# VHH binders against NAD-dependent protein deacetylase sir-2.4 (sir-2.4): the designs that were tried, part 42

Target 1, 292 residues: NAD-dependent protein deacetylase sir-2.4 (sir-2.4), of Caenorhabditis elegans (q95q89)
Amino acid sequence: MTSVYESLLSDYPDKGVIGKPEIRDTETEIIEKLRTLYNHFVQAKQTGKPIFVLIGAGVSTGSKLPDFRGKQGVWTLQAEGKHAEGVDFQVARPGVSHKSILALHKAGYIKTIITQNVDGLDRKVGIPVEDLIEVHGNLFLEVCQSCFSEYVREEIVMSVGLCPTGRNCEGNKRTGRSCRGKLRDATLDWDTEISLNHLDRIRKAWKQTSHLLCIGTSLEIIPMGSLPLDAKSKGIKTTTINYQETAHEKIVETAIHADVKLILYSLCNALGVNVDLGDDLPDEVPIPLKIS
Short names: E, the ipSAE of ESMFold2; O, the ipSAE of OpenDDE; V2, 0.75 times the mean of E and O plus 0.25 times the DockQ between their complexes.

## First folded at step 19 (VHH; framework vhh_7qbe_3)

Design j7 (from z5 with F103W; at its last fold request DockQ between E and O 0.88; V2 from the best seeds 0.86)
Fold by ESMFold2, fold request of step 20:
Structure j7 (fold): chain B 292 residues (1-292), chain A 122 residues (1-122)
Amino acid sequence: as target 1 above (292 residues)
Amino acid sequence: QLQLVESGGGLVQAGGSLRLSCTASGPFYAMGWFRQGPGKEREFVAAISYSGGRTYYADSVKGRFTISRDNAKNTLYLQMNSLKSEDTAVYYCAADYIGFSDWTSPEEYDYWGKGTRVTVSS
């Protein structure tokens, strides 16, 4: 979350609950909770019902992007008259958390990944776009309003709210004629509705899941933030990984208050899933916890 | 285990007005009203998204009924004006946490109230 992105958003007064204290589980608590999560991953593979993954800004803090509602988050510091620090979206790179999520996807534990983030890092790490739902959009995309072709830009598109960018589509219609549609940004503003296509894809994936895993999100934004309520009614257990208490702390099976990358990397290690870390990491590789 | 509770039904004369309410247990993304008249199938009346940016009406009620919601109270409303005998039905509140493309299909809504009866006398 850079100051540029915040400056593009409309002034919206309802930020949900911000500034909650961070909780840090002891190592013993983390290992016990991680065993429970591990068992859900094993069961998902055995039954062919994948883990449903929802991610928020906490997945990208290892990429040096601030979150919103954490102690150093954009909105928390803004409420205190302070300024959040971090790197620019253009220089942010996928970290250990993104690479761990990709590894779990490649190994068949996760099918569809839903992200509330607009930083484009889930695409950059290599998650296939057909398995990725960027529910609030992507700052690096333009989309044709006529044919819906996507244009991945090297630089941030300096508009939000699905507004025309001033550029034209470079594609062709079925007839072979130039499309000439106008391009729009691909990022939601505060009151922009999630597309019906995204909602249908989310609902389809949700019907096939064995477990809800919410990573680095406070669960404050509707509709995604209400998924634990739906899960509870349907007998689907939920795990959260977040330093702060989420909106649904009291109803989830397992709330892990620890570093996201430590949990995800340790989970991969426990499952025997190799994480391709590459050579250009923005964060430190954790020592994985041994759960058995 | 009631997650949706309707109220405000009753007997009303043709041409009159009535306001239905539905109190929800949580912040549902999609909320709507369906109705079932005597000897008829359940039919769509109106629906609204969480922000109100999506609003849908059956053709038979457009201009007479207004759907709205108060998210601070988790409450859905249906203002029914210019009531006709054909509006006699049990009115059901329906909801979903995620949403969908087809807002008029009752099969898409996972949560249902028990209904409130509206009788329009002529």
Scores: ipSAE 0.813, ipTM 0.923, lowest interface PAE 0.6, mean pLDDT 89
Fold by OpenDDE, fold request of step 20:
Structure j7 (fold): chain B 292 residues (1-292), chain A 122 residues (1-122)
Amino acid sequence: as target 1 above (292 residues)
Amino acid sequence: QLQLVESGGGLVQAGGSLRLSCTASGPFYAMGWFRQGPGKEREFVAAISYSGGRTYYADSVKGRFTISRDNAKNTLYLQMNSLKSEDTAVYYCAADYIGFSDWTSPEEYDYWGKGTRVTVSS
């Protein structure tokens, strides 16, 4: 069965490079690389310049959602005439990775989070919307075309491309009257341009960043996929965390090839940042690596 | 090395046509053309998003100029038709990896070419 998300998207031939081999660093390598990343976080806190975080589907694999371009990714398997395995988007829960990112945000290391995921888990875990940029949208979100009120739905909005959903806004105008605006979906299709507002927010955050951290993303989709190039040009160091080599492997300072949740949770531990894991985790809590 | 290299400038008679090219070293989301005429300030000409879904033109060039791009070649184009003397300027390629809402503002573009000169004779 095709995933609901896949089925909603239009056909698009250029989905980036798929099916790259997975690379796994040794524990020793991971620890060394994690030390480097740790230092960037410490520096960020000291200088007051936050880490700029870009999130991809690899963050949600712990939530039992497939990634897109990994070995078991949606696009990869689709190209093979297969279907990726995973839970329904509606029942997916934030995992250790999401909660770690949230913790780092709360601790002041991270300010703005850009997510390429449409699964809504970043919002669900509790990242403030003012600091969250869902650049590719959110499958569970409707937006009023008049007042821009957002509605988080329990079920997937069954359209993409910022199309009207047929529902009306229930918000109130400044006059106290009902908005009655038309709602649209909030998920981009392949031919749908990123919100100009999102771009401005990203740019604003980017100007204040001390370090670029790309988590669980193949960096194949423009514009976010080219951030490492911009970083290099501006003298900003980049760290990537994923199982695959990216196109920017040679230009980033650190490419960590390991489990996203392990790295993030270890980082939190090293920084003395408490992660509120709760009691409804979809994945196992890793044993954090000691970096000292 | 990050580079924007313009080409295609030259001398052309009024009413004539010219096609400018800008070759980029990478995939910029936002690309555009600006120009600076003699004794004038640099002004916006045209801009285009990565997919081409967004295009912008200065009023002075609407209907005459067409901006396009070939992402496979990382190249930006400006087809200039019905050229006028007032189109005489150095034309600059501008680019940005992220993008923005104000595509007409030169300050938003982080990367610039060295320019190519276009001279329109009366």
Scores: ipSAE 0.904, ipTM 0.954, lowest interface PAE 0.5, mean pLDDT 94
ESMFold2, look of step 19: ipSAE 0.811; ipTM 0.923
ESMFold2 (binder alone), look of step 19: mean pLDDT 84; pTM 0.861
OpenDDE, look of step 19: ipSAE 0.899; ipTM 0.954
ESMFold2, fold request of step 20: ipSAE 0.784, 0.802; ipTM 0.903, 0.918
ESMFold2 (binder alone), fold request of step 20: mean pLDDT 87, 87, 87; pTM 0.892, 0.888, 0.890
OpenDDE, fold request of step 20: ipSAE 0.902, 0.904; ipTM 0.954, 0.954

